# Ledger of designs, part 16: VH-VL binders against Probable ABC transporter phosphonate/phosphite binding protein PhnD2 (phnD2)

Target 1, 264 residues: Probable ABC transporter phosphonate/phosphite binding protein PhnD2 (phnD2), of Prochlorococcus marinus (a3pdp9)
Amino acid sequence: SADPDKLIVALIPDENAATVIQDNQGLKDYLTEAFDKEIELVVTTDYSSMIEAARNDRLDLAYFGPLSYVLAKAVSDIEPFAARIKGGTKTYNSCIIGNTKKGVTSFDDIKGTTFALGDPASTSSRLFPELTLAENGLTKGKDFQGVFLGSHDAVALAVQNGNAQAGGMACPILKSLKKKGVIDPSKVTTIAQSSPIPQYPWTMRSTLSPELKEKIRFTFLDLDSDKVLKPFNADGFASITDSDYDGIRKAGKLLGLDLSKFVK
Below, E stands for the ipSAE of ESMFold2; O stands for the ipSAE of OpenDDE; V2 stands for 0.75 times the mean of E and O plus 0.25 times the DockQ between their complexes.

## First folded at step 2 (VH-VL; framework fv_acimtamig)

Design a7b (from a7 with heavy chain S31D; at its last look DockQ between E and O 0.02; V2 from the best seeds 0.00; counts 0 for: pae E 18.1 > 2, placed apart)
Fold by OpenDDE, look of step 2:
Structure a7b (fold): chain C 264 residues (1-264), chain A 121 residues (1-121), chain B 106 residues (1-106)
Amino acid sequence: as target 1 above (264 residues)
Amino acid sequence: QVQLVQSGAEVKKPGESLKVSCKASGYTFTDYYMHWVRQAPGQGLEWMGIINPSGGSTSYAQKFQGRVTMTRDTSTSTVYMELSSLRSEDTAVYYCARSPYYTSGWAFDIWGQGTLVTVSS
Amino acid sequence: SYVLTQPSSVSVAPGQTATISCGGHNIGSKSVHWYQQRPGQSPVLVIYYDSDRPSGIPERFSGSNSGNTATLTISGTQAMDEADYYCQVWDSSSYVFGGGTKLTVL
């Protein structure tokens, strides 16, 4: 249906599902009232599943990471329309972190270690960490061993607890975990931050009615509810376009990413 | 009381499959990873695999790849481990164990009572 | 694959200090956990993250980890401490156990 009574709103599993769902309850309530529709929040099992769901037109709204969006856009008809804005910027950074107790506090210390990554389709817990490491003369498989743990919080916890000696994750998530007391700042050292990354894009399926699409766009861009924005750690949502993510496409090419490998 | 309660002992023949259950209680089921570890008679502990809190992701030891399947049911707080193409060497006590990812460093802090599986012709 | 090496057995007199080693290449860079398994029972976590004790574990249990060796130390060893002890680490998406050490209290 181009105007369904229920909207499926999918969220990328960059943290554990419970956290993601909890953080988006405000949004759910807000959208329910704004659209006078049933809102179903969905957290997929992994990034690839999110992409596959989009490909099969099972999602009405979807909140992707930058890389996963690029991958999804290549195999589905979705439209980006909004991203978080904080402090006047629509960008965030990826962080490389190390276990303080184990003495991993520099790039040189990463040599010979296990490096924790999130999802293969993750921007800030795979793509940029690997790029940053490469820029600093570290090659996966040669200088360090990579392991995918599925989510950013898993990366942080693995590093904190020494299961992995280093890892890559989104800096905002790291900050949030520290604030929540999940991560002890004394146990995790930030080794580096990446260049600015375009924020997570909200997307909608192209087959929705033009009227509904416009309403969705307006609702997000005009949104000023603290109940919604506080969990998002955002000042609001700002307009974005597909071209805003061309840099992600370029970065993907640098790492030789094969898009076909992300489609189930 | 936090506990993991496993299904009872089983006797199997070579070539058959086993499925062991592990029911969790006393804590938030979806906050913890679950592991399966087995121990052959008189032998040490052997890690088999892990399933994440949501049940959407699994990782198995290379030795068991292709033969083991782990699943979890949130509605019943139960985790399952299925092992196919059983061999005599699969005779062991099978344990489920939870792993908190936060303060315990992913160590296995709670274990089930174990399930003895005997594979014999 | 990553390998952890433990002595097959350690003996100690009551009241004395027992030391169980766990060897592994650069194991000091990893977090080591220790489990106690009494005969006919399930394993019990006694040390995690090299040296931390879970609630309910006696203070006589301690752990250290550096270089290529992690060590479980039991001071004032008691008869009830007689058990198999296993060290464990995480490596390359796998959990690895040592071969286990049988601690006998003489």
Scores: ipSAE 0.020, ipTM 0.543, lowest interface PAE 5.8, mean pLDDT 92
Fold by ESMFold2, look of step 2:
Structure a7b (fold): chain C 264 residues (1-264), chain A 121 residues (1-121), chain B 106 residues (1-106)
Amino acid sequence: as target 1 above (264 residues)
Amino acid sequence: QVQLVQSGAEVKKPGESLKVSCKASGYTFTDYYMHWVRQAPGQGLEWMGIINPSGGSTSYAQKFQGRVTMTRDTSTSTVYMELSSLRSEDTAVYYCARSPYYTSGWAFDIWGQGTLVTVSS
Amino acid sequence: SYVLTQPSSVSVAPGQTATISCGGHNIGSKSVHWYQQRPGQSPVLVIYYDSDRPSGIPERFSGSNSGNTATLTISGTQAMDEADYYCQVWDSSSYVFGGGTKLTVL
């Protein structure tokens, strides 16, 4: 079992890469001190690139989205260990948003429009937006045209600027973009939010030594640093298990996604 | 048959920009990444950047950050690479190449024919 | 910043085995891909994931990767194998090529 002097830590590219790296500098510093190890942060081009890196055993720690985790778990020896807590819960929601100026404020207003999506392997900017629209009688390709923009911040900006009339993204990321002034709240209407989604799991490769794995779990669960928690918009971390993501596996099947396109 | 067909050779002056097109056929355009790789005369291969055609997201090599822009048009299954502020060192053959998300890893399994761009005063 | 090193040239007699090395720090932990480029032509993928052959590549092409060295091996070399060969990896959001090796069949 491995106890390397350097840990490769991959972060899901759910926002602009510079933002993702910036938001994780506090965590990098915290882990460097706690482990007395070199910490290398890696942000891949997209979700599929990160899944492939995990498949090739190139990652020691990885922060996946729920769907990308499920895809990576199917082909990699990884295990989830922690998720952030906010407001006493290990869940979040996907938001359906519309351009306020163009009058896109309800599901009916989405008909005949361009709908912005993030990465094809995204939970809250692809899978759950499509499920939420389907539950409300709107089918991609029939009732609206979907366009993949790669990241949540790209979705938000496209909706604000009118390049897409509506879109789907993580509600916590939308809230953060509004707080940072990137998104003007008067220009983007939240139409709906999804049912609860399990939080992004932190994972580690299973071949790390048992002692190192326990140290990693404890270090995350004991974390109370504002330098880490504030950029993460989190109150702390709590334990999770693989079965917490069974709902994501079911959601993919309900939408009829060919999951082999993301893991083969 | 899977093909990547690039636009024709160009002659440019220093300070101009170039824009090369790469039209894909024979496969689902949005299921594969597209890369741009260049090769100066008598030199090796140099990766410039990647675009995900399904979302349009891009990542560029540090050397080209600020000078390169990659775009795509899903209605024509075409990617574009624009390189600005050209100089003589940018004389090269420019290739587009695709990679699958998950079957070949990050390998470039199909390449375009290449576009020779000559930058001369 | 990740660097791959290849010899500039390798010469082999027809019918013999050619080996082309690709050196990199801990390259054994990466997936190595190999391309053949004949004069005036686009590169062609000949090995991926260290040792797998795409459809249409002859069995005389093989690859290995461990420690700090990946190797492309061509058994029973033929005149048509004369080309430039490049190794390639992905490293931290960058796609890195080796400098290339010219294989000469004499």
Scores: ipSAE 0.000, ipTM 0.397, lowest interface PAE 18.1, mean pLDDT 87
ESMFold2 (binder alone), look of step 2: mean pLDDT 93; pTM 0.951

Design a7c (from a7 with light chain S31R; at its last look DockQ between E and O 0.01; V2 from the best seeds 0.00; counts 0 for: pae E 2.6 > 2, placed apart)
Fold by OpenDDE, look of step 2:
Structure a7c (fold): chain C 264 residues (1-264), chain A 121 residues (1-121), chain B 106 residues (1-106)
Amino acid sequence: as target 1 above (264 residues)
Amino acid sequence: QVQLVQSGAEVKKPGESLKVSCKASGYTFTSYYMHWVRQAPGQGLEWMGIINPSGGSTSYAQKFQGRVTMTRDTSTSTVYMELSSLRSEDTAVYYCARSPYYTSGWAFDIWGQGTLVTVSS
Amino acid sequence: SYVLTQPSSVSVAPGQTATISCGGHNIGSKRVHWYQQRPGQSPVLVIYYDSDRPSGIPERFSGSNSGNTATLTISGTQAMDEADYYCQVWDSSSYVFGGGTKLTVL
């Protein structure tokens, strides 16, 4: 249906599902009232599953990471329309972190380590960490061993506990985990930050009615509810376009990413 | 002084099991991986497997899968390697060796003195 | 399985330079480590990460790695350098040793 009574809203599993669902309850309530529709939040098991769901037109709205969006856009008819804005910017950074106790505090210390990554389709816990490491003369498989742990919080915990000696993750998530007391700042050292990355895009399926799509755009861009924005750590949502993510496409090519590996 | 001290030589019969110990001292035990490497008489070095610092994860060479078990005891700073269903071909000197998390990469920077295990009928 | 190939033996006169090769497919994309093993002794790490020396290893030991060949070089070879030498890499969650090279100092 171009105007369904229920909207499926998918969220990328960049943290554990319980946290993601909890953080988005305010949004669910807000959208329910705004659209006068049933809102169902969905968190997939991994990034690839979310891409596949989009490909099969199972999602009405979807909150992707930048890379996963690019991958999804290649195989589905979705439209980006909004991203978080904080402090006047629509960007965030990826962080490379090391275990402080183990003495991993520089790029040189990453040699020979187990490096924790999130999801293969993750922007800030795979793509940019690898790019940053490469720029500093470190190659996965040669200089360090990569391990995918599925989510950013898993990366942080692994590094803190020494299960991995270093790792890559979104800086905002790291900050949040420290604030919550999940990560002890004295146990994890930030080694580097990436260049600015375009924020996570909200997307909608193209087959929705033009009227509903306009309403969705307006609702997100006009949103000023603290109940919604506080969990997002955002001042609001700002307009974005597909071209905002051309840099991500370029970065993916630099690492030789094969889109076929992300499509089942 | 950093050192790895292994248990003494053993004589076994075919079909039996061996268990060699490796006691670490002079460094933080839980900060290094431990490996087992064996060397048959007059032959080269052969990697058997690895155990992570916590002891919660192991990886074995395909040749030894199903027969080898590696464990570690943090309270005694000791690593163990058990090999079952022994054969004459398992006659070798068995070494434990540590591998650092970083700096030295995947190199084995400290070795035990070796344990000779003889398997004969 | 990944294979490392070493010459079975190398001979050198005292004071001369000994070169031991370690061949492997695209070994230059890996980090190579070298071990010295004297008769009746445990292996000793002499070169790690292609060209780095552990503390206590003489400067006459050096290493390089490119293409399909890693090389251990011993300049000013001494009688005490007579030993078996093994190259080693990590590959696909396994550690692989070369067959070893016996260095004889004539």
Scores: ipSAE 0.274, ipTM 0.704, lowest interface PAE 1.4, mean pLDDT 93
Fold by ESMFold2, look of step 2:
Structure a7c (fold): chain C 264 residues (1-264), chain A 121 residues (1-121), chain B 106 residues (1-106)
Amino acid sequence: as target 1 above (264 residues)
Amino acid sequence: QVQLVQSGAEVKKPGESLKVSCKASGYTFTSYYMHWVRQAPGQGLEWMGIINPSGGSTSYAQKFQGRVTMTRDTSTSTVYMELSSLRSEDTAVYYCARSPYYTSGWAFDIWGQGTLVTVSS
Amino acid sequence: SYVLTQPSSVSVAPGQTATISCGGHNIGSKRVHWYQQRPGQSPVLVIYYDSDRPSGIPERFSGSNSGNTATLTISGTQAMDEADYYCQVWDSSSYVFGGGTKLTVL
């Protein structure tokens, strides 16, 4: 319905689902009180499954990555409204990483290796890693073998353990994994960092009532509770528009991504 | 038709391990979580754990942590459940079942036919 | 560990309404799913998210959930409804089933 008593809130599976759910419990509690509604957090198996859920109107709120948002927007009646901010910015970066022990410390060292990627619809663990490598003369399938591991934490672990010699992932997630002790900083070298990427958008289905949509926008933009924000490593939320993601659309076209592959 | 087809019944001795397969068909295998649920004779349903077939990540019920291992093969659309150090109380029908979401999302909408495993001394 | 409590059995005459309860602390804040298991068969989902019916489940099956009790209701009960019924929730990292209720149709 346009003002349902329960909101289904999907979170992109960019890390292990248990971690994603844990990091969002504070937000769930905040939204439950603010909306006087039941809030159901869900995590799909992969990015394409989340795009399909949005396409079929199964989600009320959805926290996409930039590329998965662009793909979902093309086939779903959704609109972006907020992104987290930290240190005054609504952007983040993708990191190219290498296995330190195997001596993978530069772009030249990536040639002839296995390169770990996250989900095929990922911005910072697929799209930007491939663009960054291409800008440095390395073409997937010609100069290195790309393997899709599904999530950013899987990429980091594969590089640390030597199952892949290099990989690409979100820099903030790498930093978090190092702080948690999941990744030993001495085992993983950062080779490069991308240009700024617009932050993950919060979205809502456009068929919600206008009054509910405005309440959702205001509630996110007014959020300043440390109990909610600390697990997100965020200072708050700021407004966004669809056009903020035009650079992602351009990057996707540049790589010739087949949009139909993500909605079937 | 969406279906889950499990491997056949097994008879095991205490201390051995079992391995049950669950082959999915009629849907995109990596778009749904797979669960294992067992039912001892005359007893209710007991959840054992979940696997994400897209990346292979798992979470197990505390009771089975350390004895259960779930794996998948995306090339055959098959999930496997191994239970080690078997005891007579592990005699049960073992079911695979799917769900679209982790957490309190959708329920188990499709179940396999079940695999009877008898552990007898 | 979260506990769901069901009566062990419920008996109804054909054509009457059967009511099966599922008790749990603050279960009204959770989403309750219900499964039917006929003798010798796999469980079948009959209600999810407290009150929604999957495709192919007769409209005589309904559900509700508030406070400390969720309820499965079968109106116009038929002989084919004789089965075991389980409620189920997700709590923290676990999927929890009730102990099951045997529905007998006289």
Scores: ipSAE 0.496, ipTM 0.812, lowest interface PAE 2.6, mean pLDDT 91
ESMFold2 (binder alone), look of step 2: mean pLDDT 93; pTM 0.953

## First folded at step 4 (VH-VL; framework fv_acimtamig)

Design b1 (from a7c with heavy chain S31R; at its last look DockQ between E and O 0.01; V2 from the best seeds 0.00; counts 0 for: pae O 16.5 > 2, placed apart)
Fold by ESMFold2, look of step 4:
Structure b1 (fold): chain C 264 residues (1-264), chain A 121 residues (1-121), chain B 106 residues (1-106)
Amino acid sequence: as target 1 above (264 residues)
Amino acid sequence: QVQLVQSGAEVKKPGESLKVSCKASGYTFTRYYMHWVRQAPGQGLEWMGIINPSGGSTSYAQKFQGRVTMTRDTSTSTVYMELSSLRSEDTAVYYCARSPYYTSGWAFDIWGQGTLVTVSS
Amino acid sequence: SYVLTQPSSVSVAPGQTATISCGGHNIGSKRVHWYQQRPGQSPVLVIYYDSDRPSGIPERFSGSNSGNTATLTISGTQAMDEADYYCQVWDSSSYVFGGGTKLTVL
């Protein structure tokens, strides 16, 4: 079991990589001090690259999305330990959005259009948007054309600019992009919100020493630093288990996701 | 063998645009970021920007914002860099280089052979 | 913007140790990479993450990083080590290179 002096910490590329890194600088500084270790934040090119990195034991800590976690867990020796909490919940929602000027305000308006999706392994910008559209009688490839744009902010921009008429993304990320002025609220309409989705899990490589794993777990759960929490709009971290993501496994199975598309 | 092969040397006039290609082989193209770095004659290395070939997103050094465009073609495993409104100061060897992560402690581990672009007269 | 400074040249006799410095404000909090560039060739990574060697780089290449200075050290310097050497960091949203050091082996 390992107790390295340097920890590689991967962050899911669910937005522009610079934003992802900025939002985690406070956490990096906190963990550096708490562990007396070097903390190196990394962002892979896409979700499948992060899953591959975990499979090959290249990551010590990894902040996955729910679906990418489920896919990584199937091929890697990792364990989830914490998720952020806000207002007493460890959940978030997926939003279906439409271009306001093109009048895309209902599910019927999506038929025959281009629909923006994030990464193929994304929960709230792929899996849940496709499920929600299917539940409303819209099948990707038959009723609309899905395009994969890689990240949530790319989805939001494509809808705002009219390059896609509608799209699916995490509601908290849309809210943040509007607050930052990246997205003009008058140009993007929310059509629907999903049911609650379990929050992104923080995970660690199971082959780390038991003493280090326990320290990591308690350090996150004991965290109350505003430098860390304010960028996440979070009240703190709460413990999680693998079974918290069983609903994501069922949703992936329902859509017939092929694990081989994401891992060798 | 992991390799980045760039297009050949070019001679340009001020006000024109250049477009350099960088073809990757020997690895999964979409799993590595691609950077462009230039080197004026007798000068040091200057980072220009980065493209994520998986989704095509880009980030450019402030000095080049508005003049540089990076694109990719996943079917040919090729990245392109276009620089517009050329000036004599843009005379340089242009390199592509890869990294596995954005903002990683990892370095540029593989470089292309370089493309000399001369902006004359 | 973040600035890295290197001496313009360093001269060393064959078999002796060369040291090449890379100065930056609190560079010890950053991870430093070093590239060798022989005349007319592309840069080659020789040290990454302050002190790690890529496969195929001789053990005589080493690196350190502390405070405001990172250092590339070449022990037992050979004629083939004559080249330009660049340090590089990532800072905020930019990749920053030092100005380069020409190593001459006399």
Scores: ipSAE 0.550, ipTM 0.822, lowest interface PAE 2.2, mean pLDDT 91
Fold by OpenDDE, look of step 4:
Structure b1 (fold): chain C 264 residues (1-264), chain A 121 residues (1-121), chain B 106 residues (1-106)
Amino acid sequence: as target 1 above (264 residues)
Amino acid sequence: QVQLVQSGAEVKKPGESLKVSCKASGYTFTRYYMHWVRQAPGQGLEWMGIINPSGGSTSYAQKFQGRVTMTRDTSTSTVYMELSSLRSEDTAVYYCARSPYYTSGWAFDIWGQGTLVTVSS
Amino acid sequence: SYVLTQPSSVSVAPGQTATISCGGHNIGSKRVHWYQQRPGQSPVLVIYYDSDRPSGIPERFSGSNSGNTATLTISGTQAMDEADYYCQVWDSSSYVFGGGTKLTVL
């Protein structure tokens, strides 16, 4: 249906599902009231599952990471329309972190270590960390061993407890985990931060009615509810375009990503 | 006065590309979709595609997928439609048209004057 | 793909009522729009949402939509009403036009 009574809203599993769902309850309630529709939040098991769901038109709205969006867009009819804005910016950074106790505090210290990554389709816990490491003369499989742990919080925890000696993750998530007391700042050292990355895009399926799509866009862009924005750690949502993620496409090519591997 | 003014007629050869512009005035440009519709000589209207108010999203008719590109410049209130790999059957008058929301729905309430594009060897 | 079917031509004497049909599967569940196109001119919206009339369009223009047929009705037809008329719907993220009907005022 182009105007369904129920909207499926999918969220990227960049953290554990419970956290993601909790952080989006305000949004769920807000959208329920705004659209007068049933809103179902969905968190998939991994990033590839999100992409596959989009490809099969099972999602009405989807909150992707930048790379996962690019991958999804290549195989799905989805439209980006909004992204978080914080402090006047629609960007965030990727962080490379190290275990402090084990003395991993520089790029040289990453040699010979196990490096924790999130999802293969993750922007800030795979793409940019690998790029940054490569730029600093470190090659995965040669200089360090990579391990995919599925989520950013998993990366942080693995690095904290020394199961991985270093890792890559979104800086905002790291900050949040520290604030919540999940991560001890004294146990994890930030080795590097990436350049600004375009923020996570909200997307909608193209087969929705034009009127509904416009309503969705307006609702998000006009959203000023503290109940929604506070858990989201955002000042609001701002308009974005597909071209905003061209840099991500280019970065993906540098790593030789095969899009076909993300389609089931 | 609300109006859409399109670029002038063009003559193209097979294999070339065309790019037609549509300048909007008299209304809030960023509150309306823009559509492109073409009409071959003596034929009916054919929808080509749509671009959203922000210009960040487009949807094209399946027939034109891979050949058509629509763009939007908010600063100049202008929409563009580019069609590549032209063929003789692409000879047509090309129209831009806006689609208002909620009141007129997805009806096209304002049309440009049309741009004749002739594709001939 | 969704298909809209219109008669190729309709003729009417001045002052009489012209009726143009637009057929489509369960078209009554869709919103139908109508456009008038005079020779050498751009299309003009004359009916939207089945029966709503834009400002500036004469009251003699009316529309209805039910079942498998939408209908444009022009009462008291005038010479100036001679034109091609197109019905339109939105379907599956596409906009579909009928083949058009040439209305001749005799």
Scores: ipSAE 0.000, ipTM 0.452, lowest interface PAE 16.5, mean pLDDT 92
ESMFold2 (binder alone), look of step 4: mean pLDDT 93; pTM 0.952

